# VHH binders against F-box protein 7 (SKIP32): the designs that were tried, part 33

Target 1, 328 residues: F-box protein 7 (SKIP32), of Arabidopsis thaliana (Mouse-ear cress) (q9xi00)
Amino acid sequence: MTSDALTIPSELESALRLRTVQYFITKRPWLDLYGVHVRPVPPFGSTSRKPHFDPALIHRCLPDELLFEVFARMMPYDLGRASCVCRKWRYTVRNPMFWRNACLKAWQTAGVIENYKILQSKYDGSWRKMWLLRSRVRTDGLYVSRNTYIRAGIAEWKITNPVHIVCYYRYIRFYPSGRFLYKNSSQKLKDVAKYMNFKASKSENLYKGTYTLSMSDDKIEAAVLYPGTRPTVLRIRLRLRGTAIGANNRMDLLSLVTSGVNDEEISSTEEDILGLVEGWEDDETHNPDIPAVSHKRGMTAFVFVPFEEVDESVLNLPPEKMDYYVTG
Below, E stands for the ipSAE of ESMFold2; O stands for the ipSAE of OpenDDE; V2 stands for 0.75 times the mean of E and O plus 0.25 times the DockQ between their complexes.

## First folded at step 20 (VHH; framework vhh_7sr4_2)

Design X5 (from V6 with T108R; at its last read DockQ between E and O 0.66; V2 from the best seeds 0.70)
Fold by ESMFold2, look of step 20:
Structure X5 (fold): chain B 328 residues (1-328), chain A 123 residues (1-123)
Amino acid sequence: as target 1 above (328 residues)
Amino acid sequence: EVKLVESGGGLVQPGGSLRLSCAASGGRFSSYDMGWYRQTPGKQRDLVADITTGGDTKYGDSVKGRFTISRDNTKNTVYLQMNSLKPEDTAVYYCARGYEEFPDYGWRFYDYWGQGTQVTVSS
């Protein structure tokens, strides 16, 4: 019995339920996927300010794949509520083939045989339970780390010892294939999100690489190359976690290491940077002019933002309009 | 939305001078590093000069002693004074705004760029 096996702290269910209910009530993600039209704003003097929409009618028109994308974002409590909306939703939530397809896509690098072994040994043969409980990187948005540091400013006739807060971000997008994109930038999330894809290969400070996720400790290993006359590999180590069970919406940044790379190594590899640095120690460099450095600042945890939420995210607020937070 | 607008480029004879300006809008100008880069067709952008929030300056080897970068935080403007110009200085000059990814190590990245202003040094 699948629903009886799920246990989630009530406080986490309440927090996700409130966000999920607001998501259904205030934001219509399937409408965004279905059409390009912005909700019409009546002209001044209009007597009809709040048009009546019937969400049940549009739900019948959604393709099954889009319904599954909505359901994949829900915690178990909210999935129970969704199964009560209509017959189509109930059938979709209960169909193990939809969950099987989602799982095999999400963990495609492990292969079919290994995924079936994990399914039987840890998830009681339930693809839905595996999807909800097994750790996975989110691939439907960006992981964002907002970092600040303080620098002394230039003395000016009205300000004798000015101090400035510099804000910059690390952006990560994972793909189920084991590839990922990394960008560091002072540009805000809403301005960056459209360029976080492999088609935008000329985006400033956008780097491509590969990653792995360890099931035993949720550790992510990733690497990218900073090219140039002094080519440098950036090794990124993360730990996946969530604000609620199954959310997968946070990552702690465990280490950032830069090391020199030989010209010969670069010419022999294109995107498998992680394979290139396999087995390197943290103090290892293959270019003595570029010492290995384990960086200690700019290590703020990553927050996941789905693509449909990038424009409204609080991460777009300027530093002076957000609550205080410590640098680094 | 941050915008950088260069001005002051043009045609000048060898040995002459130009002063480039870059007006910044839509951001916290005084909180970020600023720089000038130049690009000759078919080549990558080269650092000409940069200036930190604290006023520390760095110059490319080919322009040391001839070019001076400065900033005026009250006008949100960075300047490049170019003296003793040579034909080799002919390029499109770009204003850039940056930050340090690794602040302890001074690894500076620039992620806002102007549209560029042409500087031509010829007889």
Scores: ipSAE 0.579, ipTM 0.826, lowest interface PAE 1.5, mean pLDDT 77
Fold by OpenDDE, fold request of step 22:
Structure X5 (fold): chain B 328 residues (1-328), chain A 123 residues (1-123)
Amino acid sequence: as target 1 above (328 residues)
Amino acid sequence: EVKLVESGGGLVQPGGSLRLSCAASGGRFSSYDMGWYRQTPGKQRDLVADITTGGDTKYGDSVKGRFTISRDNTKNTVYLQMNSLKPEDTAVYYCARGYEEFPDYGWRFYDYWGQGTQVTVSS
């Protein structure tokens, strides 16, 4: 059984060597563009596809059809990253099909017909434009809010009035289906993230909810059920915003209201917790024993953390090291 | 990593006493509320007692007057003194660390738990 030593083609070795040499020479790639007539990649739909011979080995080995299939399976965020790799990839990513699929998935609750209407009326028929400009919840990570409050401590020896800063987090994971997971915990992001899924049976303080995006596309109404001897619905109003166009990486907490729910209502609404809310009045309660309470503390804005950044996020730092943290 | 380790459980006769201890490590013990829960097979976990950072205590109705929760911040330990034990007190007892999501409302959540210690009250 002759061990077919996979002869790494000499071309791959040269490419690997070139990559290693490129790390030593701080090549300012933009300086190499001086005087070189870089032919612009024609826009998507341009008939002037002169076969541009791409010298990259990956493009020689990977047919365009397969490249397209790979991109078709990528998340929109990854498509964005891919567009920065080379001109060919940038051109390929501009295919409206990728953005159509992304848009239809992101706003699936609105229905296909409504999405096409909005596309035509507000976004000039451009799926990419719609993706960038229309507000949407991100599903490729977690929204995290860091909250702190002060509590009195026990007087000990020399300290008569000790106070403690308590830190806890709110975690939200959205799904395109209109469902979301809600967790409050003092645990760190890196420890919580792995349990933020619907299959996680052992996660404490993990709640299932439903949400809707408003017609204005920036407001979210969400409801979570706190089970127990006193079933309580948490009504959450959020405003979606971003630090950049298309980022959707911030959520302002507009209101938090807890109110009572009847046991009979719980059994019928397992799939739609929002159905437990007849209105969004601050005094609305379905159980007189559990009055509606509007909470004014712990209203810190949410910051989005992609799953790939969970381990490196500053949110994993202890409170003592995050005194300068601004949600932005 | 925050860890809670219970000790002091065992077999005791009705009317007897036990003292449970929970040693906490890996965090700021004094900054969090502590609680004791108990669970019997096939039933939900129930609050036995909790103590705030300020020393305020709450007890389950079935244990009021018999059990006492206390904490020693210098030792990072919470205690449960159980007196006048009854067969109905037989359960696995869990130590938990908690906080309040709604401080003004007093709704406490627990997110760290010990492994539990068995308490058996039998003649």
Scores: ipSAE 0.853, ipTM 0.945, lowest interface PAE 0.6, mean pLDDT 86
ESMFold2 (binder alone), look of step 20: mean pLDDT 80; pTM 0.800
OpenDDE, look of step 20: ipSAE 0.823; ipTM 0.935
ESMFold2, fold request of step 22: ipSAE 0.562, 0.496, 0.503; ipTM 0.808, 0.781, 0.774
ESMFold2 (binder alone), fold request of step 22: mean pLDDT 80, 80, 80; pTM 0.801, 0.806, 0.810
OpenDDE, fold request of step 22: ipSAE 0.849, 0.849; ipTM 0.944, 0.944
ESMFold2, last read: ipSAE 0.496, 0.566, 0.513; ipTM 0.787, 0.826, 0.805
ESMFold2 (binder alone), last read: mean pLDDT 79, 80, 80; pTM 0.803, 0.805, 0.806
OpenDDE, last read: ipSAE 0.847, 0.843, 0.842; ipTM 0.944, 0.942, 0.943

Design X6 (from W6 with Y99S E101S F102S F109S; at its last look DockQ between E and O 0.17; V2 from the best seeds 0.00; counts 0 for: pae E 7.5 > 2, placed apart)
Fold by ESMFold2, look of step 20:
Structure X6 (fold): chain B 328 residues (1-328), chain A 123 residues (1-123)
Amino acid sequence: as target 1 above (328 residues)
Amino acid sequence: EVKLVESGGGLVQPGGSLRLSCAASGLTFSSYDMGWYRQTPGKQRDLVADITTGGDTKYGDSVKGRFTISRDNTKNTVYLQMNSLKPEDTAVYYCARGSESSPDYGWRSYDYWGQGTQVTVSS
């Protein structure tokens, strides 16, 4: 409603403004996910000079293996605060072998020799510094891109009006091995997370591929094969970023290209899809019946959701509870 | 497991009409592209029609203007309305499920097929 076209009673205008403010304030879960939001971290693991209660009881409830996994997921600010919780946590945070093992697992595709070269040349020999500052994809959850488009109503034998807004998602799960899983679906995050693994049934149309992350510019090159009667390769180019230093919880979708693949090329292994298409131009196809397409829609940035948060994520909310519409 | 069951085939005179139906069992029907292919003995399967989750359609050149594909996601069913049938339309017609699609993709790949239904156009 506008005042320049129509007059509005003052009581109604006040009610409309209150509803609008309430919507912006109380219904902005998607904007918080896609925007830059720096939330103050509450004191974590702090000790008191004069404690009457031992606040370090949590360290006695967590096996060392789980404690290491918790620390490996912390941002640099939180990790500094964790070293103040108790003597055991301080020693764990400072243990070079913990950080070495974490780094070698995270960057296993580069190999041990290359990781040592990078450690010395860029991180002053500090495995902890390398873990905290070197870009890495997260492998403990899903990267999710939520997209929308507008569709006319569909009935059995004719297209109907009214118009519907349709929501669909791109899901990516990375593995430290250089493999990844891809799915484009209207299914919600909490449902898809149940089967985003290499053992999933073929009926779920879950596609497998390979990727690399460039150390110099945080770009990801990825490719997945769509097999079948018209085999197609999907090439995905991304840029890794985060809402805070070391978060690695966002990815921009730079390009999305599909190209035809001939039957001879399908004989390649599942292990080298990215190698198969290395050097291809964006307009290149190896099957004239399947033209190359550079896609312009569905390019919303990816948001990372850890597996332990998938059921409660705001990405499961229906479209009517969104902060605003996201066009594909 | 995905199961596709075609029905509606049979014998029809030239110029006649048939409506094929494909009932799909699966929790994710509305998330997948669907299509119809046909095959005559000794030949490859030919595209007849496909339809995306968003309702975009594509037709083989020989059937464009005569055949219409549609879907009803509430009934998990895909339809093929065949009008002005010709003897060369005689074939086994297969329903197929493809990859999940978006309105921006110009590619499809089919990985589940029905058993087929015979359509015969003859006097």
Scores: ipSAE 0.014, ipTM 0.389, lowest interface PAE 7.5, mean pLDDT 73
Fold by OpenDDE, look of step 20:
Structure X6 (fold): chain B 328 residues (1-328), chain A 123 residues (1-123)
Amino acid sequence: as target 1 above (328 residues)
Amino acid sequence: EVKLVESGGGLVQPGGSLRLSCAASGLTFSSYDMGWYRQTPGKQRDLVADITTGGDTKYGDSVKGRFTISRDNTKNTVYLQMNSLKPEDTAVYYCARGSESSPDYGWRSYDYWGQGTQVTVSS
């Protein structure tokens, strides 16, 4: 049984070498701030050895090394925006290292080796291509579903009683680790976004779950545990889609099932809720007092809202001002 | 930890009245919809009444006009006033915190439940 030593692609070695080489070759960037003419480093892949004079003050004052460090800390979508600023930035952003890091972070659950295999087999060794074409849940914001229904007012269910529109939202924040936060609330996006993090997860009405994204069909399986004396599990099936290539900014809710869980099961699987419900039928419950319930309402699609757009999002508007909302 | 504790159940004669209470702890009570459910042995748990954070109420058809759900946010308590009790009302009554509502069928999703209180209506 010849242990096929998975040859770490030469690119991994080169990337590791590049990280080490960057530390050794880095001219003291601060010296360039003292009026030393910073020759722009040719963009990655540029064959032009001609000294390009960049008249932009920012490029004269900001060493290329620092620019690179700044870009290395940017989110991939911001890199995309940065590429529109100037030619230098456009070429800088094309550096495979930025996309490699983004990809490895986004699909970290698969492991480094598997990601390289996929890179080579499906994306022609292009990290940028992989980033754009491979489905992933976004982690730089929230997925939000707005749900509305009509409810009769406090008065007796008489035909004459005023009805009002009730609006509630489903909030999901995904993490690359395979974990996610879930909240069902009438609170506005701008308020919920402030505490949708694991540090705040000790707060009430914020639940933790685990999810998996299928590589083949863009389906997400997710499970959330509602703790308590009678714990329940929410099983969520989603389909990831996008309004544009690489956007991954929509999710269709395929199924929502609530089931009872026994206390013994919870004690053993606190960290892998999805594993707990693996193989369960849709009508399966492990608490005789809690029937399995398949939800048919509140199944509106999720819209992704980046954190930087949270405050300006139309989702913050009251229902009265949102006459028409397109979930995409 | 969120806890719901029911009280007020017992034996009552037909036509009598009971008031159930559910004391909630470990939560911002005013931020949650609450409900009462009942279950008889071998049957499904049914919605009796629910109340929203806004005070909107919904009742099961069998209890409409006889039961009243209310809440006191200052006491973190939801109440079920049961009047004109019938033998058919005999069940274990459960308090629940709502997580998702269905306009037609009541709460379909709940995240916390009480232990229940027995209500027995018999001559």
Scores: ipSAE 0.021, ipTM 0.389, lowest interface PAE 5.0, mean pLDDT 79
ESMFold2 (binder alone), look of step 20: mean pLDDT 78; pTM 0.781

## First folded at step 21 (VHH; framework vhh_7sr4_2)

Design Y1 (from X4 with T28E; at its last look DockQ between E and O 0.55; V2 from the best seeds 0.68)
Fold by OpenDDE, look of step 21:
Structure Y1 (fold): chain B 328 residues (1-328), chain A 123 residues (1-123)
Amino acid sequence: as target 1 above (328 residues)
Amino acid sequence: EVKLVESGGGLVQPGGSLRLSCAASGGEFSSYDMGWYRQTPGKQRDLVADITTGGDTKYGDSVKGRFTISRDNTKNTVYLQMNSLKPEDTAVYYCARGYEEFPDYGWRFYDYWGQGTQVTVSS
């Protein structure tokens, strides 16, 4: 079986070898009104780099080559932050190489060739543009939804017909591989975040699943298997959105469907639960004892919390101190 | 941090009675369901009894009629009265706090557990 070496089209090879990136300098005509002439800092690797004395100690002590290497190891969102530090960093971060790597990693499930096609057709060959504008699940944190429901309480003494508001959270961690972790818990974000990894010992109520992100409509289809005596698949449909361009920090819950699966099906597809339920109707079940149910309650939207912000997140506050509505 | 502490376990003769208590601290008690589970070495943890916020109870088949779960919200404590104990009831008993992700569907999840208390029924 001759491994058909996917011949990368010559155009793609040329794009991969393109070390020379044309940078567009955005003119700031308003600065001219104030007589401020800001000299553009040439991007890293530009041939026109006259040794410009940079007064910043960090730039004197850290060679540009090392700076580049540091940036090459940064996460995309950190690169974004780094771009706000100074002009030199801003222009350095604009190097297409950083964004190419980020994009190819983020959408690795589509394959390299498909990503290049999309790059050319939809994003004018700009990796940075693709990163900013193309929807993607974030992998540098958790998506969290706070859910509440009302339950009857026990009548005690003077309180007749007490009701309780019960709060629990849904946690989702996505991976570029198409896998995700799903957890429901009444535990706080700061406590849960520590265990939201594939290496974590069998934590209670942590489920592994698979997901797909649509290329066209920013919809996510995800499925997890709830273990137990009655194997049930939870099918999750989400819509990815953002509070800002490139943020991808909100997910609307479109549908939650629980369906029964038979034991034979589970044994054959333990790694691809989404594939198992592919093509299933919402009312379809493969276990007569477990009807398919479309849930209408607990449809709260998800908010993204980066790992760096987990400890400081408002989601750690008790429910009584939080607005019922997470500002989406 | 929510903590559950079991007490009341011990050695008892067949036909005897024990009352387990689980004291909850560090969070809301009345808003959550409570349950008792038991586990023997090498076996899965099984539901013994649970009680909802509303006082509805469910029992494992093997303990129906013998065990009674109750809760006192003023004391943040859940109890398991175990009567007519049998050698088969020998296990580590765990207290758990839980909730329903799908209230209409009745899926209950437990996410806080006690350390467990040993109950041994032997002659």
Scores: ipSAE 0.824, ipTM 0.934, lowest interface PAE 0.7, mean pLDDT 85
Fold by ESMFold2, look of step 21:
Structure Y1 (fold): chain B 328 residues (1-328), chain A 123 residues (1-123)
Amino acid sequence: as target 1 above (328 residues)
Amino acid sequence: EVKLVESGGGLVQPGGSLRLSCAASGGEFSSYDMGWYRQTPGKQRDLVADITTGGDTKYGDSVKGRFTISRDNTKNTVYLQMNSLKPEDTAVYYCARGYEEFPDYGWRFYDYWGQGTQVTVSS
């Protein structure tokens, strides 16, 4: 590969990134982490001459503003590798203002004052330490839980089809605003990912809700409403973790509780379902026709899949081909 | 890749009969629950009938005793036999494939739908 695939056109700006996504396509995963696709542009005309580009030209072509956006989306391990690329990248990664801006963006719902209080009380005034050590949900992809169950067939006389394996998934997409999307489906990850947004409100089994992350124990509280004539709230409790420090790429499913809600509660709550159920016990229901249930099955841990990896993920394979897939 | 194709709809006089068919492609038919829903303009889809992988059936109150759901796993097809049709049965009928999010409690969700077939009951 020549470095001309990473050349940034001079007209490239943050204001043009969204409009140019279809024109500026690159396979570089670190550029894709912040949602910008850079068009491969040859720096000279079509000739047979050998290219003379420095393979590391990305660090020279990318303006400081775009470097900050790229670094803000990297996992801590990748940031360590980026600091080894050149002196400019090393100094940029160590810039305290970059880490301040990354933290305030990542935890925007707490507000500036509360983030400064947490910075001083728990992270010794170091924004970099806070970003690396404070738990955060990933918002650049989907958390996916793959679940199966078995349905017995007619076993006494039917030898060719004695059992049925059902495979379904739970999909979660978090937003920095404190909102999230939840979908349960037997559809594969590559088919679901394009519908996991607030513009796709007509997709079946796609539910909107709110969540919080507790920093004391890395617990996530989330809730969605299953609407209809028997409206039911689903309360989802998770624990955030990772395969490495700062990866935030796994979640354990601690509890799933369904409870009935009153019609009056639904009309007074549009998208703040979590606020509605604040303080509810696990056995609490506000509709006697819909008892509270703490579910024990379908609670497989979530694996994070970045949007750029959804088409290639092993989670798209049929159940019988998942012998080589291992979860963390 | 999973596709559901309905057929057998049409115009029928009150008291008549129709048989709807839904052919599934893309595999895995025998491993999933199947259902029929109907929808009139401006209203939500409502359950007509569903059938589990083991053959257990459930019907909407307005069609109980008149409609029969069945499945043939060798042909990847689910059927809806509709007898004693009334003008109120006029709707678009949709085939659906489902699973249970909470298997111990029988909570079925449907995530594949056909394009629908029109059934019209009038003179």
Scores: ipSAE 0.615, ipTM 0.839, lowest interface PAE 1.3, mean pLDDT 75
ESMFold2 (binder alone), look of step 21: mean pLDDT 80; pTM 0.798

Design Y2 (from X4 with S30T; at its last fold request DockQ between E and O 0.66; V2 from the best seeds 0.68)
Fold by OpenDDE, fold request of step 22:
Structure Y2 (fold): chain B 328 residues (1-328), chain A 123 residues (1-123)
Amino acid sequence: as target 1 above (328 residues)
Amino acid sequence: EVKLVESGGGLVQPGGSLRLSCAASGGTFTSYDMGWYRQTPGKQRDLVADITTGGDTKYGDSVKGRFTISRDNTKNTVYLQMNSLKPEDTAVYYCARGYEEFPDYGWRFYDYWGQGTQVTVSS
């Protein structure tokens, strides 16, 4: 039973030898807390070799090594925010190590080897460039789609043909693992967001699914199982886009197809719902009693909402106040 | 916040009648479909009846001809008239508000529920 030692490809070793940006270790600035102007030296690779006087107490008290450790534990989007604080932080955030970790986490389903190949071939060996330019699903919030349809009402007195606008939302939370949560609800974002996790047992209409992101087309193929007496798979095709480079904050809905699955298939593939889809053919069904249906309504684009913005999101407004919501 | 409150449950003899009411508050009642579900301990929740915004009704097979669902939009209330009650109808009855994710296909989902009202049919 030969232990297949995962031979790290030599290319990975060469990539790991990427020259760690040497940060100048500020000698114990915490000892001189008051009255001393510390001149922090920008990390190697900064355009400015001139020591910038930084009177900020935090830079006097916090060694560069500790700053680095703090940043190493930050989420990529927080690193982005941190880069806006000051020049020193901006240069620190540029360390390839942070972006490497972020990239490998974001595209973990592709595997480490494939990610390095893509890095070299498409992004000139720059992890930061790869992070900014390569499409990825965001995992620090929810993708939300607001959908409306018109229904007939009940005639009352002088109103003979009342119509009602019905509003519901689709919520998607992606995970780097290739799993995602899907919820349809008329409930508001702020009420739904707290239940959009795998541990939530009490949430109605919360479904688990699996997805794949295409390497070439910025397309997402996702599958969700609707349980019940007539188990049905929802096949979702999405296109990832952004309002800005690296934002990945929009998803266009390309197709929605429901089709039947048999009970035997469900029992065998609980962890990989996408595996239930053999071919993404519109007429494909695994249960003849439940034909494949391609849905053409409710195809509104998804908007990304970070968790930190959930409570303040315009999506929480009632439909009457959202007459002109443009998904961008 | 949308709230649904059921009333009218109780103990009734076989062959008797009950009328359940569900009062909705905190939202637009007229824009959503309404339904009644029932659940017995250890079993799944089953659809008893639902009514669309347009007044179209659907019934579970076991209650067809005996139960009638109706709605009064002026009172934001949905009703379930239950006649010819049987011991098998004993359950907790839940009111629910729903919508259709796939309007053309007629798939209805319910996302607001009442606390339920107990109906017991016993001699």
Scores: ipSAE 0.850, ipTM 0.944, lowest interface PAE 0.6, mean pLDDT 85
Fold by ESMFold2, look of step 21:
Structure Y2 (fold): chain B 328 residues (1-328), chain A 123 residues (1-123)
Amino acid sequence: as target 1 above (328 residues)
Amino acid sequence: EVKLVESGGGLVQPGGSLRLSCAASGGTFTSYDMGWYRQTPGKQRDLVADITTGGDTKYGDSVKGRFTISRDNTKNTVYLQMNSLKPEDTAVYYCARGYEEFPDYGWRFYDYWGQGTQVTVSS
């Protein structure tokens, strides 16, 4: 299916002009993001041949699965507004099976039994409350950390100590499976986003790993392997937070530790790097030629950018037009 | 969009010289580290030389004393002067642009590469 085969009918434009409908429809044009082709079927035996502005046509043009994905990306305030749009949206927001499926997908590594225990003990049996309030990593975009450092430049006849500002980024994409992708690069978000998938194995400085999220303190433990003649594990510790309840759109970088691994460990643990380093202290190394290092620079907080906002993000601005730090 | 274009490769007799050039465009050249790597078929890329923004240089052991890396920030160009060429220097030579993920520890990473230029040393 292609988005080029889809056009918004003129009757939907009239429905979209309502203040509430306009907010939920135009801010995130979901048809292009999901590439869903919606083929309207003409009614058999219908005598009507000219379009009317029908406010309910939105529901006939959007499959239920796409509506659920739109609602799953909304914040609580926006969901309240969505429930006021029409009968279908109100029913969808209230459907406990939608929220159950979203929760079990988002926290799939814990398993069904553990998720039911958490649901009952902490969320009063409400899947919707659990989805909105329980910490989760976002998987519908990238977490981005913009970092800068100063480098001495080549001395010139007029300036004896020229300095240069180097800008580079850390990119993280989480998957519900407990896998994640890590990339460090001087390339900007709009140029990197297309390579942040498991099929883009040729991308430079793209590393695959595993992570966990602790519900008790919102800490994320993650690890990747830097291969080569001096194989090195990078252990990444983060704390998830948000600009609003349920946003989960920020992460503080608590530590970055590099440690040596031996050849036997590399060959036996390609799929579970985090399990390999479980219980390691910050100064622990398994290759004396590669000392453990707790790094102090490049520790700027991460900002979440949904995939649909990648090209428009302020994080694509050149260094001259940005502050040197990222607000939390 | 950052682009690196190598030139100056070719066929040369043993003991000869070549000078490779790498023109950079589409980004800030002077802020980043630059390097030359080479690759023979079936092998990984090997470091030939790199040069920091401050002019500090490093060389692979097999080319030290014979090759010289330099940069001209006004022309956005990095050079590799190759003297006393040997048949084992035959390879595709790649220009690269990099940065340090951990600046205090010198861990350079390269995220832009040229298409490469062939250097062949034979009688």
Scores: ipSAE 0.601, ipTM 0.831, lowest interface PAE 1.4, mean pLDDT 76
ESMFold2 (binder alone), look of step 21: mean pLDDT 79; pTM 0.788
OpenDDE, look of step 21: ipSAE 0.813; ipTM 0.929
ESMFold2, fold request of step 22: ipSAE 0.456, 0.502, 0.516; ipTM 0.756, 0.774, 0.800
ESMFold2 (binder alone), fold request of step 22: mean pLDDT 79, 79, 79; pTM 0.795, 0.791, 0.792
OpenDDE, fold request of step 22: ipSAE 0.847, 0.848; ipTM 0.943, 0.943

